# Designs tried in a protein design chat: VHH binders against Epimerase family protein SDR39U1 homolog, chloroplastic (GC1). Part 26

Target 1, 310 residues: Epimerase family protein SDR39U1 homolog, chloroplastic (GC1), of Arabidopsis thaliana (Mouse-ear cress) (q9sju9)
Amino acid sequence: CSSQKESQMTVSVTGATGFIGRRLVQRLRADNHAIRVLTRSKSKAEQIFPAKDFPGIVIAEESEWKNCVQGSTAVVNLAGLPISTRWSPEIKKEIKGSRIRVTSKVVDLINNSPAEARPTVLVSATAVGYYGTSETGVFDENSPSGKDYLAEVCREWEGTALKANKDVRVALIRIGVVLGKDGGALAMMIPFFQMFAGGPLGSGQQWFSWIHVDDLVNLIYEALTNPSYKGVINGTAPNPVRLGEMCQQLGSVLSRPSWLPVPDFALKALLGEGATVVLEGQKVLPVRAKELGFEFKYKYVKDALRAIMQ
Short names: E, the ipSAE of ESMFold2; O, the ipSAE of OpenDDE; V2, 0.75 times the mean of E and O plus 0.25 times the DockQ between their complexes.

## First folded at step 14 (VHH; framework vhh_6fv0_2)

Design r3 (at its last look DockQ between E and O 0.02; V2 from the best seeds 0.00; counts 0 for: pae E 17.1 > 2, grease 24.7 > 24.2, placed apart)
Fold by ESMFold2, look of step 14:
Structure r3 (fold): chain B 310 residues (1-310), chain A 120 residues (1-120)
Amino acid sequence: as target 1 above (310 residues)
Amino acid sequence: QVQLQESGGGLVQPGGSLRLSCAASGFTFSDYWMYWVRQAPEKGLEWVSTINSGGGQTYYEDSVKGRFTVSRDNAKNTLYLQMNSLKPEDAAQYYCARDWFLYGESFDYRGQGTQVTVSS
């Protein structure tokens, strides 16, 4: 029976000011790791991570990223533009381009680091959109990529991250719909349920492959600290549901009905082609994470929603 | 003070070629990835290409793949865009940039641009 002490990491993080990133930074600080926030706006990041509450955090604008990546033990790359918005041709190109450009820069900074100062781990975000959409298919990490636009984005995104130096362990986390209190899908849905106007988007038959934000953060943390975590790992809870069931469970937890579906034509009018992000889905199972022995805290959506709403 | 200066634009016939240059100063050019973006009349800014710090990795918007080639000379602090097989839809003001994001106006470091006109 020996006590084991985890060695301190120094972790550079892109996308740290976003929904997932803020929780990751908090988790890394709680475990006494050093954090370097790689941002395009130092003033904005300082508002989110004030020095009083985050002593010792380093916040770096792009000109300073090189000096942060050198000497970091690991890099987490979470940056990318939101997908759930109206898609113009220009926004579609930026959804893809922003991910490629930021990931390319991170990989270049890693690869140009001297070996003694080079990070040894890159954990890079990707998405379940890799698989395309289906009401009937079941996907795992061995499944082929889909044929739609978001699948193409994910393929190029992942291919860019994989250009990291061969001595760098790369973990690609294909993230599902992240559930948490202060962002993501729930932040948009909860007000409608509170007003007795909640309901599923479209038919509600689309698959909803979700993950509680605490499980996602812990999965990223395991990928940073455990060398067995490499390659593609689905960041989804083991029991995906249809969106209609998710909405019924949310209504139950809030003591509100789930009875007013939003028609697909209304979403298409609001979001254009981007409506497919919410009207279609995919059933994605976390086969690799389970093989690695990852323990999900929230396996069922009702338990996740109950924890979030308390 | 970051300074970027584009040049090499002009009038060309369809199928013709142009080579754009971007002279960089006020920062360590070899530490940064670089971008080409363009803006046609009545349109927003559009990403065209990206090149990493060492010049070994390049990325292109789908409509220019196979026709445009981005390159850099870190000894001269200069970014290039070779544009071959030009089409009327390529006519735009072209900018080099150190940062590029559409959402949230993350595009803070660009030059004044150079005009490319494709006309028969």
Scores: ipSAE 0.000, ipTM 0.155, lowest interface PAE 17.1, mean pLDDT 83
Fold by OpenDDE, look of step 14:
Structure r3 (fold): chain B 310 residues (1-310), chain A 120 residues (1-120)
Amino acid sequence: as target 1 above (310 residues)
Amino acid sequence: QVQLQESGGGLVQPGGSLRLSCAASGFTFSDYWMYWVRQAPEKGLEWVSTINSGGGQTYYEDSVKGRFTVSRDNAKNTLYLQMNSLKPEDAAQYYCARDWFLYGESFDYRGQGTQVTVSS
């Protein structure tokens, strides 16, 4: 299979400094694409992506985003306040507001670009929270939206992205719980395991629709390069598990023999309403990704965890 | 504005029962976990019970397990606490709360409370 040397893209990326974004940028660099980082803090981004290690990288603050988006082949929108934080009323408002604001700005920049300089692809992140929470339901890309706060956020978030010009291919990646080293869900979970002897978080019966960060980045990358990647695509591994099973596997990998459950109130104490992200879940399947022929490197959570903890 | 209003408290004999209600307004009730907390005289705020947004998950303090039942009606924006087999130690001001912080025994939002007295 002659690896058709994919033509060099120019990719503008919001949220580049985040857990997922950093890995995406590394992938883009490795494949010799031109990278434009859309950031709120140039100084911070420059520390993460020094020019010496990322030759040719462009880092732009908000006032300069216009010049970056124009002339880009594609835009990847990963910006947003992390949901794995303590939720207060103010933070909750910001969760929704920040995502809508940035997405709206990106879309406006795309739409206001001259046709000859307009990006042809927008890959925009969203979340499996779109589907709401259920202990028994199974969700795919055709499933209806939930009725809770996260579902509302996702609806508006996705709706904003879909306002992109009709000539722009839009891929919406509904991202599950991202597993990886030194970030994501594990960064939050591991301390709890250490404190509470590695027991399950909550009841353990909630679904845990996970994805390894490498698979997610690959999925995003395919969405950039493959015209078939259009519309909603779940960013989840093919074998979701119950949280209890996740915790058991994590314990096994960490070589901890005894597991005491972490009480839900402890999670709520730390995360507030954000604890719902952990305490409530949904079983989401990557039906579209499978149809598209996407190959997951990590199909099972045990393998993902082993790889991460090595 | 977020508003929570507790009701249903009163005087009961040991072994008696009460049903507390909390009327919620000013926010999407069905989107939030809800809490019951109580404060006895000369004691700090104590967590009593929690229920998730959909009502499918409930949690209780050890001292009230088997006696108290938390429930909610999202259509009515109302939180409930059925209290059975009440003990003198259960006497307290009971509050409905939306957000709870373990450290410092603080809540972002709670009502004015309803008094529960248990006396023979």
Scores: ipSAE 0.000, ipTM 0.240, lowest interface PAE 13.0, mean pLDDT 86
ESMFold2 (binder alone), look of step 14: mean pLDDT 82; pTM 0.827

Design r4 (from k3 with D31E G54Y; at its last look DockQ between E and O 0.03; V2 from the best seeds 0.00; counts 0 for: pae E 15.9 > 2, grease 24.4 > 24.2, SAP .682 > .668, placed apart)
Fold by ESMFold2, look of step 14:
Structure r4 (fold): chain B 310 residues (1-310), chain A 119 residues (1-119)
Amino acid sequence: as target 1 above (310 residues)
Amino acid sequence: QVQLQESGGGLVQPGGSLRLSCAASGFTFSEYWMYWVRQAPEKGLEWVSTINSYGGETYYEDSVKGRFTVSRDNAKNTLYLQMNSLKPEDAAQYYCARDWFLGESFDYRGQGTQVTVSS
């Protein structure tokens, strides 16, 4: 059997300064790929990726993105406004608008690249919100979209990414709740548990379709490097839990009780209509990733939480 | 110096039409996405429409879909908003912007142009 030759990529990444993006940049760097950070704030990105620790990294503000996308092997699009913020009418419009604007810019730059300089792969983030919410339903990549606002956002988000040139391989990753210590849902929850004030949000019966950040980064990496990764892929671990069980497991790992539930009315007062992001959920299974042979390192939430806390 | 200048606002009756223009200078207009935003009295800024750098893709806030049309002429460095079937709730100060992103200052917007809808 002949050995597999490694080839270097040049990867342009939006959202690189965020929780997922920082880990992706580190992963790509570990394999000596060239990285071009597409950002709205060069100064912030330079603080996160100082040249001392990231020699050769390119950091580009929006006016410079064209020169980065041209000549890149691939583009990863992770940018988007957090949806677990308070929803005003203005914020709701911006949740959709920001995703469409950034994704359309990326696709525009890909499509207007000369063929010899055009990226051949686009890996674009989307979300499990595509499916809507349900306490009883089970979703896979063949399931229809939901009818709520976040499902609409996801449909338009995905539709925008799919306008990439037909010769570009597009992978859409519908991301669940990403678990890691320094960002995502756990960064918000851990301090309350450490202070003996942790507990489930709302009833705790909502589905919690999660993925460890290392598994998500490896899924993105496989989508960049493996031509079989195309179309829609759920970025969720194979064993979703109810939020109440997740909170109990978190409490156990931290040696802290999970005993102070946050009532629905308090979350609605804090987040308005946006409380649905945390009060409702969906059970989403990674059927496509399983069919592709993707190896999850963390299949059970307790193992993921233990690894994160140690 | 980057400059954006809106024009074409005015008073119209409900159901009427206006066409807004935004003259751009001091930057490479054809490399930037352009935005229309509006502000009604005692309200925050509201995104209205977006157009990509070459004009092939347009996006609209739900309440204006089918009534407003954004376009651009990159040879003239000009952004347009055709507003048809105007309603009283469309009354606002309208701005064009080069960069718009929630929670961040956009680089540039003009002085705005007032749209008033009243019988």
Scores: ipSAE 0.000, ipTM 0.219, lowest interface PAE 15.9, mean pLDDT 82
Fold by OpenDDE, look of step 14:
Structure r4 (fold): chain B 310 residues (1-310), chain A 119 residues (1-119)
Amino acid sequence: as target 1 above (310 residues)
Amino acid sequence: QVQLQESGGGLVQPGGSLRLSCAASGFTFSEYWMYWVRQAPEKGLEWVSTINSYGGETYYEDSVKGRFTVSRDNAKNTLYLQMNSLKPEDAAQYYCARDWFLGESFDYRGQGTQVTVSS
């Protein structure tokens, strides 16, 4: 199988400095693609992506985004991920507004680009929150949207991305709980485990639709390069688990007992309204990814956790 | 109607300080990122600072980092820019903007306030 040398892409990335974004940029670099980082803080981004380690990388502040998007092969929109902060009413408003705003700007930049310089692919992140929460339901890419706040955010978020020019292929990645080293959900969970002897968060019955960060990055990468990746694609591993099981597995990997649950009130105290993200979940399956022939490196949460804690 | 009105500009000596204010009306102020931009003579409009809707996240142009501080009072629908250690290079018309887009246009921008730095 002659590894068709994938032609060098020029990829503009929002949210590049985030947990997922950093790994994506590393992947893009490793494969010798041209990278354009769309950021609000050039100095911060330069610290994360120093030129010595990322030769040829372009870091652009908002005033320079136009020039970056124009001429890009593709745009990856990861801005606003992850939502792992304590939610206040003010923050809640910002969650929706910021994501819609950035996505809208990206889309406008794409649409206003000359046809000859217009990106041909937009990979835009969204969340499994689109489906709402359920303890019993099973969701795929054809499932209807939920009625809660996160579902609303995701609907508008996705709707904004879909306003991209008709000639632009849009892939919407509905991202589950991302597992990886030194970030994501585990960064939040591990301190609790250390404090509460590794017990389940909440009832433990809520679904935990997880994905390893490497698989997510690979999924995004495939969406960049494979024309078949269009529309909604769930970014979740094929074997979602209950949160209790997740905690049990995490405890096992950390060699700690996992019997003492963290009470709901403690989570609410720490996370505010954001506690719902932990306390409520949904079982999401990556049906589209499977249909597309995507191969998950980490199919089981135990394997993912082992890899991360090694 | 969306309105933004800047104030607080003036003449200061190098090393001096000014505090700019922007009064916002006609929209839900607390839902929007706000921006300070400036235009010096013979220069284009440049981004100076931005602050998110609840004030927890701020960004600055490199040239003003450590000297300028953006803040907001959502209860008063007011945006602020504390400018310390002013330099001649900071002299410009300063504008409050609701949304900075592509460095070329704003959804809404005030009339601006003049900052002059002269010994």
Scores: ipSAE 0.005, ipTM 0.246, lowest interface PAE 11.7, mean pLDDT 87
ESMFold2 (binder alone), look of step 14: mean pLDDT 83; pTM 0.846

Design r5 (from k3 with D31E E57Y W100Y F101W; at its last look DockQ between E and O 0.01; V2 from the best seeds 0.00; counts 0 for: pae E 24.0 > 2, grease 24.8 > 24.2, placed apart)
Fold by OpenDDE, look of step 14:
Order: structure tokens, then C-alpha cells, then sequence
Structure r5 (fold): chain B 310 residues (1-310), chain A 119 residues (1-119)
């Protein structure tokens, strides 16, 4: 069985210090790829990715991004994920602006690279917020964009990524709610459960389109290596659930009762306008991933939660 | 108000063909997966086929694979089911449904159209 030695890639990554980014970098390291971290703070990134643990890693501030992108095999753009803070008008502006600015900068660097040194793949993150919110709708990669603020952000975010050179394969990963240990949505939900006796958030009828962080990282990795991964790909598990069910499952895993609902006004008080992210959702299916033959390790939320809490 | 109206059912001989239509109104049709389900006499409701919002993905029950084709026209807010090589066991009330997943529940379902297969 000639182990087809996967050719070593050089991958530039924005948002590497984030919840998803850290895990991606670890995966890339494990598979002996060359890693170039595109960061705003070199000192912070060096703390997260020390040279002793990541031999050969390059950490570059914005002024050095050009040298990193040029010569890279691929670019992964994860900057701007996730939105976990209370939303204010100022924060909203920052959310949109930061994502567009970083994406635009990355695209410009790609486009301005000599052809012989130009990355051939751009994997750019976006969100299921693209589809808007619905209690009854079922969405896939061909569904139209919503009309709310998040949909607008996603449209502009994706539009910016799509300005990459025509010779660059662009994969847009519309990411759902990411579940994993010590971060993501659970890091936010668990404290609420502890404070409010694990009851449902809001009506519990809103859809919760989740994905395990390992599946998401694997999806990103496949997008880096498989030429068939092009265009929009939903980063969601195949079995989305209602938020009420999610809360019930989480309660079960934590061995806590989940009977006391958290009222909408309490969520709004804590999260501000960001409460809409919790109070409103959409049922999103990973149709493209399925077509591509992607295999999810965690197809059901119960299994994902069990794995995370072990 | 969400409305689904099926049409195109009728009496056919074994081996015959029918084309069902479902007219949708009261919601953004192009944003939803659509389903065909059927209920035969003295049997429970069973799913037949589903199609994603854009029409690029279709799925069929094993018993109808190769014989039935689901399609949609989002501009006309219409769902279709082409049924070829019909068998007596295909006789049922056929329904158009929105948000029918894994046989658990539909959000909305039409009144149905009757398909009868008899020699």
C-alpha cells in the first residue's frame, strides 16, 4: 500500500489564534505542513504557538503578511470567528469591518503575488447567518441570503473573498455553531446552564445548526487538499436540532436538570443585540459536503457532546 | 398563509405514468426543501422524495428509485413528481410537504392528490 506521501503544503492562516484556528494549526503541524500565521499581534501568537512546540512556524504581523502569502500553497482565512461578545452598535460595526478588511487584505496579497508564487487555494470562513433566520425553513448552499444584519455581513464577507484571482480555487465555508472543548458555543452556554439550572434558552424552538470542531477542521483540511471543494460549502453537521433539544442533551451530559427556561429579556440583558444569535436560528444542511463524500465523525449532537465532555 | 395544493393524480394502469404538481404560496418557496409523501390505505405516512431549495440535490425512497423524478421550478413556486413505471403498490394519496425530515413532522402539507394503479 504505497502511502501516497501527501505533498507538504505551506499554509498561511488568519485567525490562527482563535478557537478553530488553533485546532487547524495543530492539525497542520501533525501532518508536517509548513505553517505561516498571519496575526495582528506577534507576541500573542508566539505565546500560543511557541517555536519549541511548532518547529518551523512563521509568525507574521500585518507588515510581513506579503512575504507569507507569497509562496504559500494555500491560504485559510478564519479571522473574525466567533462573535461571542455583547453586541453594541460599535461592536456591530467592528464585526463587519474587521472581517471585510482582513479578507480584502488577504485577497489583495493573493492577487498581487507573482503567478509562480501565488497560492492556488483560498479557504475563507463565513457563517450560516448568510441565510437569515427561520423557524421553519430548511437551507442549503443554494438558498438565498437573508435580510437581516448577519446576512448582510456574510454577503459582503463572501463577496470580498470571491474577488480572488480567477486562477485561485475559492472555498467558502459557511460555518454553523461550533461545538468543542474549552471554547466555541459551549463555553458560552455552559455558564448559562449553570446559572439558570440548564433550562432552554428562549422558546427552544429555534434551530441549532451545529458542527463539531474536529469535523469543521477536517472539512477545512479537505478543502485545502481536494480540488473538488470549490464554492460554498456549509460547515454544519447533518442533523441539526432545535435549541430545546440541544439544551436537553447538554443537561443530560452535564447531569443537570434543564427545566428552567431562560427568558428572552434575560438573554437580551446579557448579550444585547447578540442575543438574536441565540434566540434566532436556521436549519442548515450540509448538502455539498455530502455530495463531496465528506464523512462526519459526529453526526448527532448527543455523540458530539459526549465526546466533548469526556 | 402557507398553502400547498397538489394536482395530477388519477387512475393509471400498471406500467403507466403520472406527473404530479404542487403549487406553493404564502412563503418564500425557493428557501425551503420540499418533500413528496404518500399514504396508502391502512398504512402510515411514508416519505417518497425530497429536493433541496435549489433543485441540485434529490433523494428518493428505495422503492421508487429509478422510476420517480422530483423537480422544482422556483420561479413558478411549483414542485413536481414524475412517476414512471407505476406499480399497484404505488397507489396512495400523495402529498406535497414542507420541512418533512426523517419522518418526524411536517410543517405544512397539502390536501393531497389520489393516485390509483389498477389493471
Amino acid sequence: as target 1 above (310 residues)
Amino acid sequence: QVQLQESGGGLVQPGGSLRLSCAASGFTFSEYWMYWVRQAPEKGLEWVSTINSGGGYTYYEDSVKGRFTVSRDNAKNTLYLQMNSLKPEDAAQYYCARDYWLGESFDYRGQGTQVTVSS
Scores: ipSAE 0.015, ipTM 0.337, lowest interface PAE 7.9, mean pLDDT 87
Fold by ESMFold2, look of step 14:
Structure r5 (fold): chain B 310 residues (1-310), chain A 119 residues (1-119)
Amino acid sequence: as target 1 above (310 residues)
Amino acid sequence: QVQLQESGGGLVQPGGSLRLSCAASGFTFSEYWMYWVRQAPEKGLEWVSTINSGGGYTYYEDSVKGRFTVSRDNAKNTLYLQMNSLKPEDAAQYYCARDYWLGESFDYRGQGTQVTVSS
């Protein structure tokens, strides 16, 4: 792995094969940046980024990450284990451990790079789970962390990323529920609505702080390129909704009813303690992104859903 | 004088199996990543599979994943492609290649071996 003489940036990306990461790689390619995919599975990454469609992309397994991080302009860290699965003690350990292990490795590689080869920017994912859940509270980047398990995970995740060298600009993006066609919450919900079996999870009163994947990718891109983007930035659209409203809007866009709620006890039986991820939420506003002048393409969930479904 | 020679092609029924071989000479085979590519009539070259120099990492185009297996024997300077559950769309001239990069040319490839799938 080495710096590219003609590229504006050379960006190392963990989690590049995921839903967000694939869109980020395409966005970086559109502006002719060099990309180094940091992965634990080279074969899966090459399946998603075949050389015929991504000439010059570097795909590195963990033993090769050092040589990719050295000489990169920037690092984006998106890796993490899905949290909407059943929470056994082993899975809870891996939810926290996967984020800490990958983030710690990335930070160590940055910090151990010689100054002339060290990345100058780290954009690291975190989540709105930092704030805990509330039906009544409103959170922004100045709000305190919650006290539940996911808030603890987010605190440690962010704290690990902040160990980056003081000369590295760190942007922490607390990501909401990402909406897009081929992944995330919508990929799970759309089939049920198409079969006239759609409806809210639980009461539908939980807050749904969402962001269209294109807006999130653009926010990450701005954080890479604009030095004013530093510190904590909420990656949420400016108009959160209750989940019940989101489901009604999805039904409207699909010409399907939203009438068949999934009971709390069924979700708790399926997911155990992890049911809180889908049964509870938080209203999170993008105050820092607004202060920075970031322009959301999709400010309202209805417009985002229409764009995704067209 | 780098040479690659593919063999093992032939006619097979849908669902059948073939095993392709590629005999390599004129270079240190164990130091190179090796590739299988294929070409149907009037189409460009399509990447099929890749194997690293030691044989520990293998990669497949999505349409053949789970059906094809690439392997190598560095002691015999030979690359293999086991092709199971063959479909009509797999019919093509198959080539092994050294140092494949996406584009219009290879560093080196063989003459190819024809795989035909018909009922």
Scores: ipSAE 0.000, ipTM 0.087, lowest interface PAE 24.0, mean pLDDT 81
ESMFold2 (binder alone), look of step 14: mean pLDDT 83; pTM 0.849

## First folded at step 16 (VHH)

Design s1 (framework vhh_6fv0_2; at its last look DockQ between E and O 0.01; V2 from the best seeds 0.00; counts 0 for: pae E 16.0 > 2, placed apart)
Fold by ESMFold2, look of step 16:
Structure s1 (fold): chain B 310 residues (1-310), chain A 119 residues (1-119)
Amino acid sequence: as target 1 above (310 residues)
Amino acid sequence: QVQLQESGGGLVQPGGSLRLSCAASGFTFSDYAMYWVRQAPEKGLEWVSTINYGGGSTYYKDSVKGRFTVSRDNAKNTLYLQMNSLKPEDAAQYYCARDWFLGEDFDYRGQGTQVTVSS
């Protein structure tokens, strides 16, 4: 039989205008799925997804979200504030509150849909911060949560998504450091290397559990289309590196040295408590994705960096 | 124009109870999830509770679970927060808020109502 043929979907997406979301929209359109962009600003989203380049895309502002979620096959929830900014008390609350608020609204809209119109799949972003930080620990999807602030955020975020109706398949993707040219960690790092000012941040011994943006998008796509993808799935490449190694590989690809370490105190002065996002990390392995047979295109950071910089 | 008016705050002894109300106007209240947030002096805004637009799903910050209950009356355009077993750390200005999109400023909240737990 044709059991492997995927069905056409209607997918509602929060965070579609962001770095990951733009690539996901392109991927869904390549397979002729219908897409509903859930946004606060219709005009901003229309600038990013103009109708001439995205025929048939639906762009919905907040008051229209209910009618888009009803009748969607699936929902992808990607919205969240960037974490690597200076953490004022207001920004710290927004890091947690924004994730809980949007996830709560998405879950409410799913749960209040009539059963015949309810999405059957929710793919919701979370983060490897769930595990806390460690120089020596190795984490997989069976590992317990950490005790720091970002672990608390991730626990509340995931707990909110799990309130989806019991008949909805929920996939929680704990996302690592996403690599791509136009966003993520590399957009912040590349200019310093190009000016010969590149080097490891802090000790360079922190774990850097990364994923190429194309692999993350494909993982989300598999979670939408394959019923075996349920529960927690780490969105990290199978070969994490120490940040020092990542910086050496980035320098090699850019033909630039990696020699100017940035001290802890300088990063804390610039970023406050948020410096922990840069100075600490965790070694996270994609055990569940490998068990599911997911094929990573970029298994090693050097290959990912070369592809991005070509 | 969206308008939210909180009331019901006051001075209470530790272990006491208060019920906050939030009167909403200028939008279709029953179409929106609603939030309670609070701010202690010289501290940032802290999420407390969320209720969906139908009232069937509620969410709480861990430190208030079992003590606080959020509810709504869509016929009266009113949001409520029942606060039991109040502790000194619950003292804050409490705000109700309408839903907002991630990455944007908190757009709609009221003037707040002060909750003080006696010293």
Scores: ipSAE 0.000, ipTM 0.166, lowest interface PAE 16.0, mean pLDDT 81
Fold by OpenDDE, look of step 16:
Structure s1 (fold): chain B 310 residues (1-310), chain A 119 residues (1-119)
Amino acid sequence: as target 1 above (310 residues)
Amino acid sequence: QVQLQESGGGLVQPGGSLRLSCAASGFTFSDYAMYWVRQAPEKGLEWVSTINYGGGSTYYKDSVKGRFTVSRDNAKNTLYLQMNSLKPEDAAQYYCARDWFLGEDFDYRGQGTQVTVSS
């Protein structure tokens, strides 16, 4: 059976300069796809993706996004302000606004493209915050949305993405806590461990729905290439753990004691309202990914941490 | 445990042909894109070709386009690389790989098979 040789993809990526985005771009480059970086700062992106190392890469500022989206095979939307910062009313506004603004712009560009030049796939990031927080609940892709601020952000974020043209396949990846080297959650946690002797953050009983960055990138990549990847897909590893267990495993991998807990008030002092992201969690399962036959390289947090710290 | 085993390499004259095979085990083969990579002496590992999980999409290094064809048989858990019109610059150790995430690092690859092109 002469497998219909499809040509390389042209992929436009927002948030390409971020922790996840950089790794995705590297993966796309490795597979010789054409990459179009949608950025607000061309100079910054050029430093991260030099032409010497990324031949053929296109870096576009906002005024040039139209030309990039048009003619792309697919769009990956990863742009957004990191949530793991000190929350203020202004920051909260920006958390929501940045995600909705960029997503809306991307969708508009897709919808306004001629049919013959319209991307056929939109992979848009969202978060497990959609489900709200619970110490005892278990959530999957069919679970209802929560009632807190993050749930609201996620609802609007996802709702915006779903306004894409009906002929565009939309995959929404509800991303858990991303683990990887030199970024993500660990970059934030490690300093705390160093300061507080690696003890649990808060009570340690909150759920920690994690995913290795490589698995997440692979999930996004499959969503680009597999037509079955449609709708909501949780981007979480199959074995979520309690935060206390996460801290214990991290301590073990770092060969450091993990006995001194970080009290809630210390986290609140540092992160303000954003402390809820650490102090409260939810147990999320990747049911849809499993149904799709996605295989995780890192099923257990211990293995993920070992790989990261090597 | 993930296992990959390459075969089919050998010595050929310029313009000749070879067909490489890769036997995969220890994972659901049909769920993963597969890669061919190669390493020439005193050179780094370089990407050659990718085939998606179902075999419907294939991608090639520019220098091998039109000459190399990647294919797969998911029922046999086997990856193939048909190499035609071989050139001296194609001489390398060839590897099949499952995952590529960062730079030139592949998560899983076999021991490789040697391809030599000489008159």
Scores: ipSAE 0.000, ipTM 0.228, lowest interface PAE 14.4, mean pLDDT 87
ESMFold2 (binder alone), look of step 16: mean pLDDT 82; pTM 0.834

